# Ledger of designs, part 177: miniprotein binders against q53ft3

Target 1, 195 residues: q53ft3
Amino acid sequence: MFGCLVAGRLVQTAAQQVAEDKFVFDLPDYESINHVVVFMLGTIPFPEGMGGSVYFSYPDSNGMPVWQLLGFVTNGKPSAIFKISGLKSGEGSQHPFGAMNIVRTPSVAQIGISVELLDSMAQQTPVGNAAVSSVDSFTQFTQKMLDNFYNFASSFAVSQAQMTPSPSEMFIPANVVLKWYENFQRRLAQNPLFW
Short names: E, the ipSAE of ESMFold2; O, the ipSAE of OpenDDE; V2, 0.75 times the mean of E and O plus 0.25 times the DockQ between their complexes.

## First folded at step 19 (miniprotein)

Design tc1 (at its last look DockQ between E and O 0.55; V2 from the best seeds 0.64)
Fold by OpenDDE base, look of step 19:
Structure tc1 (fold): chain B 195 residues (1-195), chain A 97 residues (1-97)
Amino acid sequence: as target 1 above (195 residues)
Amino acid sequence: SDRRALIIKAKMAARWLRLALEMARQGNTEAAKAAIEFAIRLLRRIEELATTPEEEEIVEQAIEAAQEALQLLEQGKPDEVEEILQEAIELLEELIQ
């Protein structure tokens, strides 16, 4: 359902489901990460009236998780870019992940997605410094991220004849990935801040 | 409150089931199955939040319906799923009320 991408790293498409409505990506070596992209895979949309609240967690000086709301993803906004480098010194806010027993490693941050009703999401306020500020820098970053994702995805492309039976795995046709890429580029060109 | 949590989760579960129904109608079996699975997970949580025998019964019936729908999809019988999913949705609507 969700993907997570850091520039220069492999795309993550297998979130850990930690609750009925909560998913987590691990981000190792988080101190080197400036931006994170969270996006819908396109396999399953949100139900009508639902979306995802995106949170970032890092360990505090005591090793306790500090969660901050970055923003949102929805069917209408299926991807978002967040700046996380400036959040490392922030204070924790109310978050839905506090009751979750999530295994943590000191050097690993987490992206959490809480699937929620849109009405509930509207009452939440993201941290202000998570937004990417400059249009030009954002466009360049986004393009790099897109290229990284495309290169990664294409490296795993196989023909049907080359596929090995794996009933537990879902496959996305390469043409779907390409179409997504093209559509995203088009939207980016039209409005670099479309998300 | 636990009641509020129950209602919110019931609303969410119903929405997932509605999505499943739509996906099934469109022939997207995999998405339908996934949506049902999400609903079942929520229903299990609702069951834990239930405080009355009536609520427990409604949730149990909804889980059974959802599981049946999932099984039918796995068997390649999407046409038979609509009625069952609709029943599950109605059960959840009753719970919200």
Scores: ipSAE 0.651, ipTM 0.884, lowest interface PAE 0.7, mean pLDDT 84
Fold by ESMFold2, look of step 19:
Parts: sequence; structure tokens; C-alpha cells
Structure tc1 (fold): chain B 195 residues (1-195), chain A 97 residues (1-97)
Amino acid sequence: as target 1 above (195 residues)
Amino acid sequence: SDRRALIIKAKMAARWLRLALEMARQGNTEAAKAAIEFAIRLLRRIEELATTPEEEEIVEQAIEAAQEALQLLEQGKPDEVEEILQEAIELLEELIQ
């Protein structure tokens, strides 16, 4: 259902489900990461009235891991970019994941997604500013994410002659993805803050 | 409280089952199955939260209905799941009351 993308890394599409409504991605070597993209794969939408709260946790931040609310993903905003390089270690919200943390090496942080009713999400406030960094680092982050996303999406492309006759599968013509990528890249070079 | 947590999870499970109906009607069998699987995981948690025999019976019946719907989708019979999913949703609505 979810993907997690860091510039220069292979996208993760296999979140570990740690509870009936909670999913986790590992972020190895988290100190080298400035931004992370959390997005819906498009295989299944949220039900009406539901969405996902996105959290971040440092490894061994104290006796219990604390989760910092970064923001949200919803059907109306199916992807979001979060800055994690400026988050304060040990600062956080409640422990929605409890003792569900996966055994980790010391350099592995986690992204957590809690699937919730939208009404419940409206009562939550993200910690700090997970907002856009400086325009230079934001532009570099966005370019790396676009390259990685394009390569990933293109690996799922099939020609019209190779399409399987399955109503459960959705396909994207590779040319459409390329045109979107080229247009987005051009717009970003003209105005790094256009989005 | 356990009752409030049960109601919240029942609302979530019902929403997943309504999505499963929508996906099945659109021929998106894999999304329908995934939605039912999410609902079943919530129902198992609701089963742990149930404190009355009535709650326990309703949840058990909802799980059985959801599992039957999932089996029908796995058998390639998406047109046959609507009544069973509606039954499961009605059980969850009763649980919410």
C-alpha cells in the first residue's frame, strides 16, 4: 500500500506491518538522509474517511523509542516529502507503536505509518517544521527523488502488446511518465519552489 | 476505554469492507482482497477488545462473513461477494450502536 523513497536509494515498497493498522520502513544510515518521501503505491486507496499519520523514530533515542509526527498522507495528498535531518532526537509524540519496534543496528531509524480515521488525524499536530529546507538542498532532494521515482515507475512499464489481460492490474505508458518527468524537471529548474 | 477503542476499530473495519465492495464492483479483485484482509486484522483486534457475549458473537459472525468473501474473491468470484460483505458491514454497524 505504501512506498518510502530516499534520494539515491532503491525505493522501499514492502513495509513491515507491525499491527493491524501500523506499518514501518527501516532507514539504514539515517544520518546521511535529509528528506524522505512517503507515498501511496496506488495498489489500494484508503477507504473514505481514512488516512495515514506518518512518524519518524531515531534508533535508541531513549529507554523507549519516541515517534515524531511528520505529517499525513491521504487519498487527496497521496505523497509527501518530509525533512528529517533537522529533527531533535528524543523529542516526540506518544508511543503509537509501543514495543513493536524491529530489532535494528545502531544506524537504523524508522518511518512509521498509522492508518486512522481522518477525524482522529485532525487532532494531531506534527512536531517541529518538517517543511522544505533551503532552496538549494530542496532542489537537489527533489531532483534525486524524481530520478529515483522515474526509474522505479519505468521498471513496471509494459508495452501495449505485452499487457496482461487482468482487470486487477493498472498500467502506465512509459512515454507518459517520461513526459511528466521532463516537464517537472524543467519547471523545477525554472522555479525550485513551484510546488 | 476498551469500548471506545472497539467502536473506532469497528468503524475502520466497516470502511475497509465498503472499499472492498467498491473495488470488487470495479473488477479490482486484488484491491478488494487487500481491503478485506485489513478489515479482518481489525476484526481480530476487536475480538480481543470485546467485553460482552453480544459483542463477541457479532465480531465472530463478522469475521466469518469477511473470510467467506475473501475466499470467494480468491476463487475468482467477485460478483458473489456483495451480499456477504453487506452482511459483515451490517454486523459492524450493530456493534457500533
Scores: ipSAE 0.675, ipTM 0.892, lowest interface PAE 1.1, mean pLDDT 78
ESMFold2 (binder alone), look of step 19: mean pLDDT 87; pTM 0.882

Design tc2 (at its last read DockQ between E and O 0.68; V2 from the best seeds 0.72)
Fold by ESMFold2, last read:
Formats: sequence, structure tokens, C-alpha cells
Structure tc2 (fold): chain B 195 residues (1-195), chain A 97 residues (1-97)
Amino acid sequence: as target 1 above (195 residues)
Amino acid sequence: SDRRRLIIKAKMAARWLRLALEMARQGNTEAAKAAIEYAIRLLRRIEELATTPEEEEIVEQAIEAAQEALQLLEQGKPDEVEEILQEAIELLEELIQ
């Protein structure tokens, strides 16, 4: 249902479900991470009247997780960019991930998503500097994400001469990916908000 | 309290089942199945929270209805899920009372 992207890393699309209404992505080596994107894959929307509260958790000096509310994703805002660089020494907040209150390796953080009724979410206040919503930061992040996708997809490209015939195999020619990438970049440059 | 938690989760489960009904009507069988699976996970938690025989009976019936709806979708029979999904939703509304 959710995806999680850190610039320079492969996108994560397989959240660990840790409760009936809670999902987690692991972020190894989190000290090098400044921004995280959380987004809905588009396979399943939230039901009407529901949404997701997004949390960031890092281990303190004793290895205990410190959870902080970053913000929200909803059907009306299906992706969000969160700045986490200033949160790695911040105060914890009230959070619903008590079952994950276990000692962790000092270099591993987590993104948690709690699926909730919108009425319940209305009482929550994110940490003040987490959300990044300016057009300039969004454009910069989007470009980094597109570069990451193109570099990853291109690493699997095969030429026509290299393919072994197999009725059961499906291939995506690299030129199709490049054409999409170039077209998307052009549209984004013409209108950073076209999506 | 356990009763407040149960009501909140029942409201959420009902909303997932309403989404499943909408997705099934639109022919999006995979989204409908996923929504039912999320509802069933909530129903299992509601089952753990139930403290009266009445609550336990209602949750058990809701789980059975949701599982039947999931089975019908897996069999490629999305036209047949509307009545059983509505039954499950009505059971959850009764539980919320």
C-alpha cells in the first residue's frame, strides 16, 4: 500500500506490517539521511474518512527507539516529503508504536505509518520542521527520485542482440524507459506542479 | 478502555469493507481483496478485545462473512460479494452500538 524513498537508495515498496493498522520501513545507516518520501503506491486508496500518520524513529544512545510524528498521508495528499536531519536528537512524541519499543542497532531507524480515522488524526501535531512542501524542494527531490529510478532501471537493460528467446520472459527495452524519463523531466520543468 | 478501542477498530473495519464493496463494483478485484484482508486483520484484533458473549458472536459472524467475501473474489465471482459485504458491515454497525 505504501512506498518509502530516500535519495540515492532503492525505493522500498514492501512495508513490514507490524500490527493490524501499522506498517514499518527500515532505514539502515539513517545518519546519512536528510529527507524521506512516504507515498501511496496507488494499488489501494485509504477508505473514505481514513488516512495515515507518519512517524520517524531512531535509536537513542541506549538503543531505545525515539518516535516522532512527521505528518500525514491521505487520499488528498498521497505523498509527502519529510526532513529528518534535525530530528535525530529531538524529543519523542506520543505515538502508537509501543509494541516496537525494543532495543535496535544504533545505525537503524524506521518510518512508521499508522492507519487511522481522520478524526483521530486531527488531534495530532507533527514536529514543526519535518514537512517539506515548497515547490523548489519538491522539484529537487523529484529530480533526484527520477534519476534514481532511471539509473536502477537502466542497470537491467538488455540489447536486442543479447536476448535469448523465451516465451515466458518479459523485457522492457531501455529506450522506452529513457523516453518516459525525458518526457517526464520536460513536463516537470514546464510545470513543477503538473502531477 | 477495551470497549472504546473495540469501537474504533470496528469503525475502521467497516470503512475497509465499504471500500472493498466500492472496488468490487468497479471491477478492481485485487483492491477489493486487499481491503477485505485489512478488515479481517482488524476483526481479529476486535476478537481479542471482545469481553461479552454478544460482542464475540457478532465479531465471529463478521469474520465469517468477510472470509466468504474474500473467497468469492478469489473464485472470480465479484458480482456475488455485495450482499455478504453489506451483511458484514451491518454486523460491525451493530457492534459499534
Scores: ipSAE 0.725, ipTM 0.908, lowest interface PAE 0.8, mean pLDDT 80
Fold by OpenDDE base, fold request of step 21:
Structure tc2 (fold): chain B 195 residues (1-195), chain A 97 residues (1-97)
Amino acid sequence: as target 1 above (195 residues)
Amino acid sequence: SDRRRLIIKAKMAARWLRLALEMARQGNTEAAKAAIEYAIRLLRRIEELATTPEEEEIVEQAIEAAQEALQLLEQGKPDEVEEILQEAIELLEELIQ
């Protein structure tokens, strides 16, 4: 029913059902994780009037689980991206996951999905900044990508005096890359969704 | 309260059974089976939460109906599950009152 994705890792498509209405994914080496994607597999939808509350659990200094509500998945929103890197120092919130007899390793966090009535979900407040705002995340990603490209290209910059003659190769002046970068930034600032 | 939890779970179970019914009608047998299985798990929890003989009886009957529906789907008889699932839903609706 549910899937979990961390960039650079294999997708998880088999959640452990720990209760009649609760599912869990394990996240090893959770400290290296910035974002997690939770999504429905599409094999079976939620029943009408139901959805999933998505929680993140990490061990505190005493090894006890700290649960935080990240957000929600529904038939209308079958996938969501959550930033968890900043939550690792946060305070626990009220959660439906009781004492789970799950063998916990200190380096392993968990994503929990509680299948609930939509009316009950509406009463819950996710922790701040967990849900990746689509616009801000996109802008940040794009900016990082642009910066990465510029830095990469600039690392190959040489003066004409430093150039080795290579008639078979084409060269792009560094100023062209810079101009492109500036123009792209301007366009992005005007309309982040220009594509 | 336990009563509140019972009612919530009963509502959820009914919704799963309704989904199962819809999936069966659409010919999605696998989804129907899965939905019924979810409902049965909820029903078992409800059984544990039941405090009166009447509640226990209703839940037991609902479990039996759900199990029968599941068996029929496994036997390739989706046309026969509608009445049984409807009965189970009605039982749960009675429990929610």
Scores: ipSAE 0.757, ipTM 0.920, lowest interface PAE 0.6, mean pLDDT 88
ESMFold2, look of step 19: ipSAE 0.695; ipTM 0.895
ESMFold2 (binder alone), look of step 19: mean pLDDT 87; pTM 0.875
OpenDDE base, look of step 19: ipSAE 0.709; ipTM 0.905
OpenDDE base, second read of step 20: ipSAE 0.716; ipTM 0.908
ESMFold2, fold request of step 21: ipSAE 0.725, 0.697, 0.677; ipTM 0.903, 0.892, 0.890
ESMFold2 (binder alone), fold request of step 21: mean pLDDT 87, 87, 87; pTM 0.876, 0.874, 0.878
OpenDDE base, fold request of step 21: ipSAE 0.751, 0.753; ipTM 0.919, 0.920
ESMFold2, last read: ipSAE 0.691, 0.705; ipTM 0.895, 0.899
ESMFold2 (binder alone), last read: mean pLDDT 87, 87, 87; pTM 0.877, 0.876, 0.879
OpenDDE base, last read: ipSAE 0.753, 0.756, 0.745; ipTM 0.920, 0.922, 0.917

Design tc3 (at its last look DockQ between E and O 0.52; V2 from the best seeds 0.62)
Fold by OpenDDE base, look of step 19:
Structure tc3 (fold): chain B 195 residues (1-195), chain A 97 residues (1-97)
Amino acid sequence: as target 1 above (195 residues)
Amino acid sequence: SDRRALIIKAKMAARWLRLALEMARQGNTEAAKAAIEYAIRLLRRIEELATTPEEEEIVEQAIEAAQEALQLLEQGKPDEVEEILQEAIELLEELIQ
């Protein structure tokens, strides 16, 4: 359902489900990460009236997780870019992940997605410094991220005849990935701040 | 409150089931199955939050319906899923009232 992308790293498409409505990506060596892209894979949309609240967590000086709301993804906005480099010194806000026993490793941050009703999401306020500020820099960054994802995804492309049966795995047709890429580029070109 | 949490999760579960129904109608079996699975997870949580025998019964019936729908999809019988999913949705709507 969700993907997570860091520039220069492999795309993550398998989130850990930590609750009935919560998913987590691990981000090792998070101190070197400036931006994270969270996006819908396109396989399963949100139900009508639902979306995802995107959180970032890092360990505090005591090793306790500090969660901050970055923003949102929805069917109407299926991808978002967040700046996380400036969040390392922030205080945590109320978050839906506090009651969860999430295994944490030092130096590993997490992206959490909470699937929620849109009306509930509207009551939440993202941290202000998570937004990407410069249009030009953002466009360049986004293009690099898109290229990275496309290159990664295409490297695993196989024909149906070449597929090894794996009942436990979900497959996304290459043309779907391409269409997503093209649509994203189109939206970016129309409005670099469409998110 | 636990009641509020129950209602919110019930609303979410119903929405997932509605999505499943739509996906099944469109022939997207995999998406339908996934949506049902999400609903079942929520339903299990609702069951834990239930405080009355009536609530427990409604949730149990909804889980059974959802599981049956999932099985039918796995068997390649999407046409038979609609009625069952609709029943599950109605059960959840009753729970929300």
Scores: ipSAE 0.644, ipTM 0.880, lowest interface PAE 0.7, mean pLDDT 84
Fold by ESMFold2, look of step 19:
Structure tc3 (fold): chain B 195 residues (1-195), chain A 97 residues (1-97)
Amino acid sequence: as target 1 above (195 residues)
Amino acid sequence: SDRRALIIKAKMAARWLRLALEMARQGNTEAAKAAIEYAIRLLRRIEELATTPEEEEIVEQAIEAAQEALQLLEQGKPDEVEEILQEAIELLEELIQ
């Protein structure tokens, strides 16, 4: 029902169900992860009046889980980006996973999703700086991808004095790439989801 | 309390069964089956929380109805589940009161 995505890794679509209403994704090598995306696959929605509380858990020095509320996913907001880089040494939050005896591998954290009534979710407060607007995070990520492409393309630029004749080859003036970059950047600032 | 936890789980189970009914009506048999399976897991938890003979009887009947609906869907008979699912939902509403 859920997916979990970390930049540079394969998407996970097979959550482990650990209770009647709780699902978990493992995050190996969690210390290298800054953000995680949690989303609904679309195969089955939440029932009306229900949603998911999203938690992050990592093992402390004694191997005990430390759970922190990141935020929520719902039918109305089926995907969310959470910043976890500042949480790997943070204080635990109140959470519904209780005193479950989960054996923890030292370098593996977990994303937990608790399926709950919306009324129950309204009483919970996520840890600070964990919830990131999907628009803000995608805008930042997209801007970095845009800069990377422009820098790469620009590294092949040559002046006309450096060119050799090649009548069968097509060329694009470098200013066309710059114009595209500037136009894309403007459109992204106005509507990050325009594409 | 056990009674409060039972009511919360019963509300959740009823919502899963209503989703199952909607999915079955739309011809989405796989989503309907998944919703019933989630409801059954909640019903098993309700069974552990039940403390009166009345609660135990109601939850047992709800489990039986949900299991029959699931079996009908597995047999490719989604048209036959509506009344059974509605019966299970009504049983859960009785638990909630």
Scores: ipSAE 0.655, ipTM 0.883, lowest interface PAE 1.1, mean pLDDT 81
ESMFold2 (binder alone), look of step 19: mean pLDDT 87; pTM 0.879

Design tc4 (at its last read DockQ between E and O 0.66; V2 from the best seeds 0.72)
Fold by OpenDDE base, fold request of step 21:
Structure tc4 (fold): chain B 195 residues (1-195), chain A 97 residues (1-97)
Amino acid sequence: as target 1 above (195 residues)
Amino acid sequence: SDRRRLIIKAKMAARWLRLALEMAEQGNTEAAKAAIEFAIRLLRRIEELATTPEEEEIVEQAIEAAQEALQLLEQGKPDEVEEILQEAIELLEELIQ
């Protein structure tokens, strides 16, 4: 019913059913994971009025599981990308998984999916920044990259009087970089996928 | 409360059985079987949550119906599961009332 994908790893299509309505994927070496994709396999849909609440759990310093609601999967949204890298030090949320006697190795986290009624799901609030809106995340990344580049390049800006003569080198005026930056930002704002 | 849990699970089980019925009608036997299996797992949990003989009886009958439907699907008789699944759904609805 469910699949779990971490970039650079084999896809998982066999969740462990830990309860009548709960499934778990193990994520070994979870500290190296930035994003996880949870998706429906397409073999069976949710029944009408049902969906899946997606949780992330990791062991705290005491070895106790910390659960956080990442988001949801539904028939209308059968796949979702979640950023988990920033959650590894976050606060736990209410979760339906209870005390699972799963001997957890310290390096193994879990993705839990709770199959629930949609009305019950609506009462839950995912942790902030976990859900990756593909467009929003891309825009944010691009903006950060642009800012980083501009800051880096500008740090090397010197006046002509400050330049050491190097006839064999080509130089690009700083204003060209600025113009490029401004133009790129404008295009990005108009269409994040302009490239 | 245990009663609340029972009701929620009964609602869920009914929805799975309805899905099974739909899948069977569409000729998706594998999905129908899977849906019934989900329902049975829920029903087993409901059985554990039951506190009255009446509830136990209803759940037992629902399990039997679901199992029969599953067997029929395994036998390649999807056309015969409708009545049985409907019965199971009605039993669950009774349990929810």
Scores: ipSAE 0.764, ipTM 0.926, lowest interface PAE 0.6, mean pLDDT 88
Fold by ESMFold2, last read:
Structure tc4 (fold): chain B 195 residues (1-195), chain A 97 residues (1-97)
Amino acid sequence: as target 1 above (195 residues)
Amino acid sequence: SDRRRLIIKAKMAARWLRLALEMAEQGNTEAAKAAIEFAIRLLRRIEELATTPEEEEIVEQAIEAAQEALQLLEQGKPDEVEEILQEAIELLEELIQ
């Protein structure tokens, strides 16, 4: 029903169901993650009058889970981008995942989704540092970024016959990757969420 | 409070069953089955929260109806689930008050 995406990682589409109304994605090496995208796969919508509260959990210095409400996904807002880099040392908030801690290693965090009535969700307040953006714009930007990278890299491509004899392979100059990276970094530095 | 939690979960189960009706009418059998499965999980939790014989009987009947609907969908009979799903929803409404 849900997907979870972190830049540079494979999308997760198989949430672990931990209760009749609770779903979890594991985030290993969470300290390297700044943003998480949570979205509905489209295979089944929420029933009318229901939606999902999205939480982030990280282990504290003693390895105990600390849960924080990031925001919501609904049929009207089926995707959201959450900033988690500022939350990795915050205080916990009220959460529906209970006192039954899931055993985990110190370097693994979780995204939790609690499926709830909209009336219940209206009484919840997300942590103030979590930013919410539309995944539609993120998906569109990702497609444009892929097109941009392909066009840029292909403009510097050389055939194997034009360089070193290796007829079963096609090579690109290493400089192409560097130029693309520098350009991408410059655009991100001007607006980190320009996507 | 167990009664308050029971009512909340019954409302949610009824919402899932109404979605199952909609999905079955649209020919989306996979979504209909998934919605019924979510409702059944909620009903099993409601069964644990039930404190009176009346509540226990209503929940048992709702589970049975939801399971029959799921079986009909597995048999490729989505046009036959409307009455049994509606019965399950009415049982949940009775449980709610």
Scores: ipSAE 0.722, ipTM 0.903, lowest interface PAE 0.8, mean pLDDT 79
ESMFold2, look of step 19: ipSAE 0.691; ipTM 0.895
ESMFold2 (binder alone), look of step 19: mean pLDDT 87; pTM 0.870
OpenDDE base, look of step 19: ipSAE 0.722; ipTM 0.910
OpenDDE base, second read of step 20: ipSAE 0.742; ipTM 0.918
ESMFold2, fold request of step 21: ipSAE 0.685, 0.700, 0.709; ipTM 0.893, 0.896, 0.900
ESMFold2 (binder alone), fold request of step 21: mean pLDDT 87, 87, 87; pTM 0.876, 0.871, 0.871
OpenDDE base, fold request of step 21: ipSAE 0.761, 0.763; ipTM 0.924, 0.924
ESMFold2, last read: ipSAE 0.706, 0.711; ipTM 0.898, 0.900
ESMFold2 (binder alone), last read: mean pLDDT 86, 87, 87; pTM 0.865, 0.875, 0.874
OpenDDE base, last read: ipSAE 0.759, 0.762, 0.762; ipTM 0.924, 0.925, 0.924

Design tc5 (at its last look DockQ between E and O 0.73; V2 from the best seeds 0.71)
Fold by OpenDDE base, second read of step 20:
Parts: C-alpha cells; structure tokens; sequence
Structure tc5 (fold): chain B 195 residues (1-195), chain A 97 residues (1-97)
C-alpha cells in the first residue's frame, strides 16, 4: 500500500504492519538523510474519508523513540516529501506509535504511517519545517529540469548541411535526445520515483 | 474511551468494506481482497474492544461475512460478494449506532 524513498537508496515497498492501522519503514543511518518521500503504491487506495498520517521517529539522547508528525498522504495527495534533517526532539506528545513496543536499533529511524479518518487528521498539526514540497512540486521541478535540458540541447541542433567538420567532436542526433526525453517523461509519469 | 475507539475502528472497517465492494464491482479482485483483509484486522481489534455480548456477536458476524467474501473472491466469484459485504457493512453500522 505504501512506499518509502530516500535519495540514493533503494525504494522500500514493503512496510511492516505493526498494527491494524499502522505501518512502519526502517531508515538505517538516518543521520545522513535529509528528505524522505512517502507515497502510495497505487495497488489499493484509501477508503473514502480516510488517509495516512506520516510520522518520523528517531532515538533521543536516552535511546527512546521520539515521534513527530511530518504530514499526511491521501488519495488526493498520494505522495509527499518531508525534510527530516534538523528535526529537534520535540516534547513527548501522545503519538499513535508511542504505545507500540517497536524493537529499534539505535542507528535506525522509522517512518510511521497511521491510517486514520480524515476528520481526525484535520485536527493534527505537523511539525512546521517538515513538509517541504508536494509531489507536485517535485514533478514540476523534474519537468522543469527536463525542459531546461531539452531546450539547452536543442539550441545546439543543426542540420547535417549546417554541420561544420569537427573530427574531434562527437555528435548526437537530436532524435536520440528527443527519444530519451520522451522515455524519461513516460517513466516519470508512470512512477515519479523511478530514479 | 474504549467505546470511542471501538466506534472509530468500526467506521474505518466499514469504509474498508465499502472500498472492497467498489473494487469487486470494478473487477479489481486483488484490491478487493486487500481491502477485506484490512477490514478483518480492524474487526479483530474491535472484537477485543467489545464489552457487551451484543457487540461481540455483531463483530463476530461481521468477521464471518468478511471472511466469506474473501473466500468467494479467492474462488473467482465476485458476483456473490456484494450481498455479503453489504451485510457486513450493515452490521458495523448497527454497531456504531
């Protein structure tokens, strides 16, 4: 149902279900992680009127887990990017995961997703600096980057008749660049996190 | 309160079952199965929260209905699932009330 992505790491698609309404991803070496993407796999949507509250847990100085609400995922917003770097140990508030005896390794943080009624979610306040960008922002960024590259590359396009001999230069047909661009866009559309 | 928790979980279970029904109607058998499985897990928790014989009976019947629906889907009989899921949903609605 859920996936978790850290840049430079393999996508996690198998959350541990720790309760009837709770899922957990382990994040090893969490200190090196700046951002986490949580997303729906698309295999099954949330039921109507339900969504997921996304929490982050890291060990405090005493080795006890500190849970913080990062934000939400819903059918309408099936993915979200969270900044987890620089999160300060909040005062232990009652969190859905607080009562759970989850075996933790000191170097491993956790992303928790609590499946909840939307009405209940609306009453919760995420930590202020955690919600960085919507998947839309990421998609927009990626699209802008792709467009920038394509435009840049295309600006150098010349016909064969316009080519000046340069034996030291390698040339790439413009159609190859276009094909790459189209393929990349297709992949991005199918899975924004294919990279 | 435990009662409040029970009601919330019952609402959630009902929503999962409704999703299952929708998925079954659409021919998405795998999603329907998954939704039912979620509902069953919720129902089991509700059963633990139940404090009256009437609540226990309702939950038990809902679990049985959900399990039957799951079996029917596994057998490739999605057309027979609708009535059973509807029954389970109605049972949960009774519990919420």
Amino acid sequence: as target 1 above (195 residues)
Amino acid sequence: SDRRRLIIKAKMAARWLRLALEMARQGNTEAAKAAIEFAIRMLRRIEELATTPEEEEIVEQAIEAAQEALQLLEQGKPDEVEEILQEAIELLEELIQ
Scores: ipSAE 0.732, ipTM 0.914, lowest interface PAE 0.6, mean pLDDT 85
Fold by ESMFold2, look of step 19:
Structure tc5 (fold): chain B 195 residues (1-195), chain A 97 residues (1-97)
Amino acid sequence: as target 1 above (195 residues)
Amino acid sequence: SDRRRLIIKAKMAARWLRLALEMARQGNTEAAKAAIEFAIRMLRRIEELATTPEEEEIVEQAIEAAQEALQLLEQGKPDEVEEILQEAIELLEELIQ
């Protein structure tokens, strides 16, 4: 029902079913992977009212699995790209795979898919920066870009007493950058698609 | 807890069986069979969660109906599965109530 693709590797189309509603793919040498694509093969859709929650698991320093919710696949969004490079030492999240004891080598992680009612999926919170192609992911990415820009621009701030006079140079007060930053943040919070 | 988990699984099983009906109507026998197989796996989990004789009887009847529907599809009789799949769905709706 599901496929899993990593750039430069053969696509995996034979998920291991580990419970009546749970499927996994192994990701060997996961430290070298930045993104994974999880998708529906198209042979069978989800039933109406159901979808899939997608998780990433890696072994911690004790070999224990650490599971994190990446996001979702549904009939309306049958493929998604997930960033996993920033998650390899992150906190675990609530997940339905805790009853599964899958022994793994130190360099093998897993993608887990839990087939669930859509109502159950709507109550879940994925880890930040995992989903690449969602409205919430776009908002978070844009917010981080704004934070980066503000921090970069403000690192060049000087007081008027410290400025060297230069009649050929134009300057912008630092408060203008802050006002722009605050205005942009407010607009994103109100409407992430205000473009 | 077992009753709540049973109801959730029964809802999912019924949705898999409704998908099987839709796939059979479309002539997609392979998808219909796969949906029934997912439903049967869910029904066996429901059987483990059942705590009353009534729940056990309903689940057993639903499994038998789903297995008969699967057999009809394997025999090349997709037009004959609608009644038995609908029976299985109605049994699951009784579990949910």
Scores: ipSAE 0.685, ipTM 0.891, lowest interface PAE 1.0, mean pLDDT 79
ESMFold2 (binder alone), look of step 19: mean pLDDT 85; pTM 0.857
OpenDDE base, look of step 19: ipSAE 0.721; ipTM 0.909

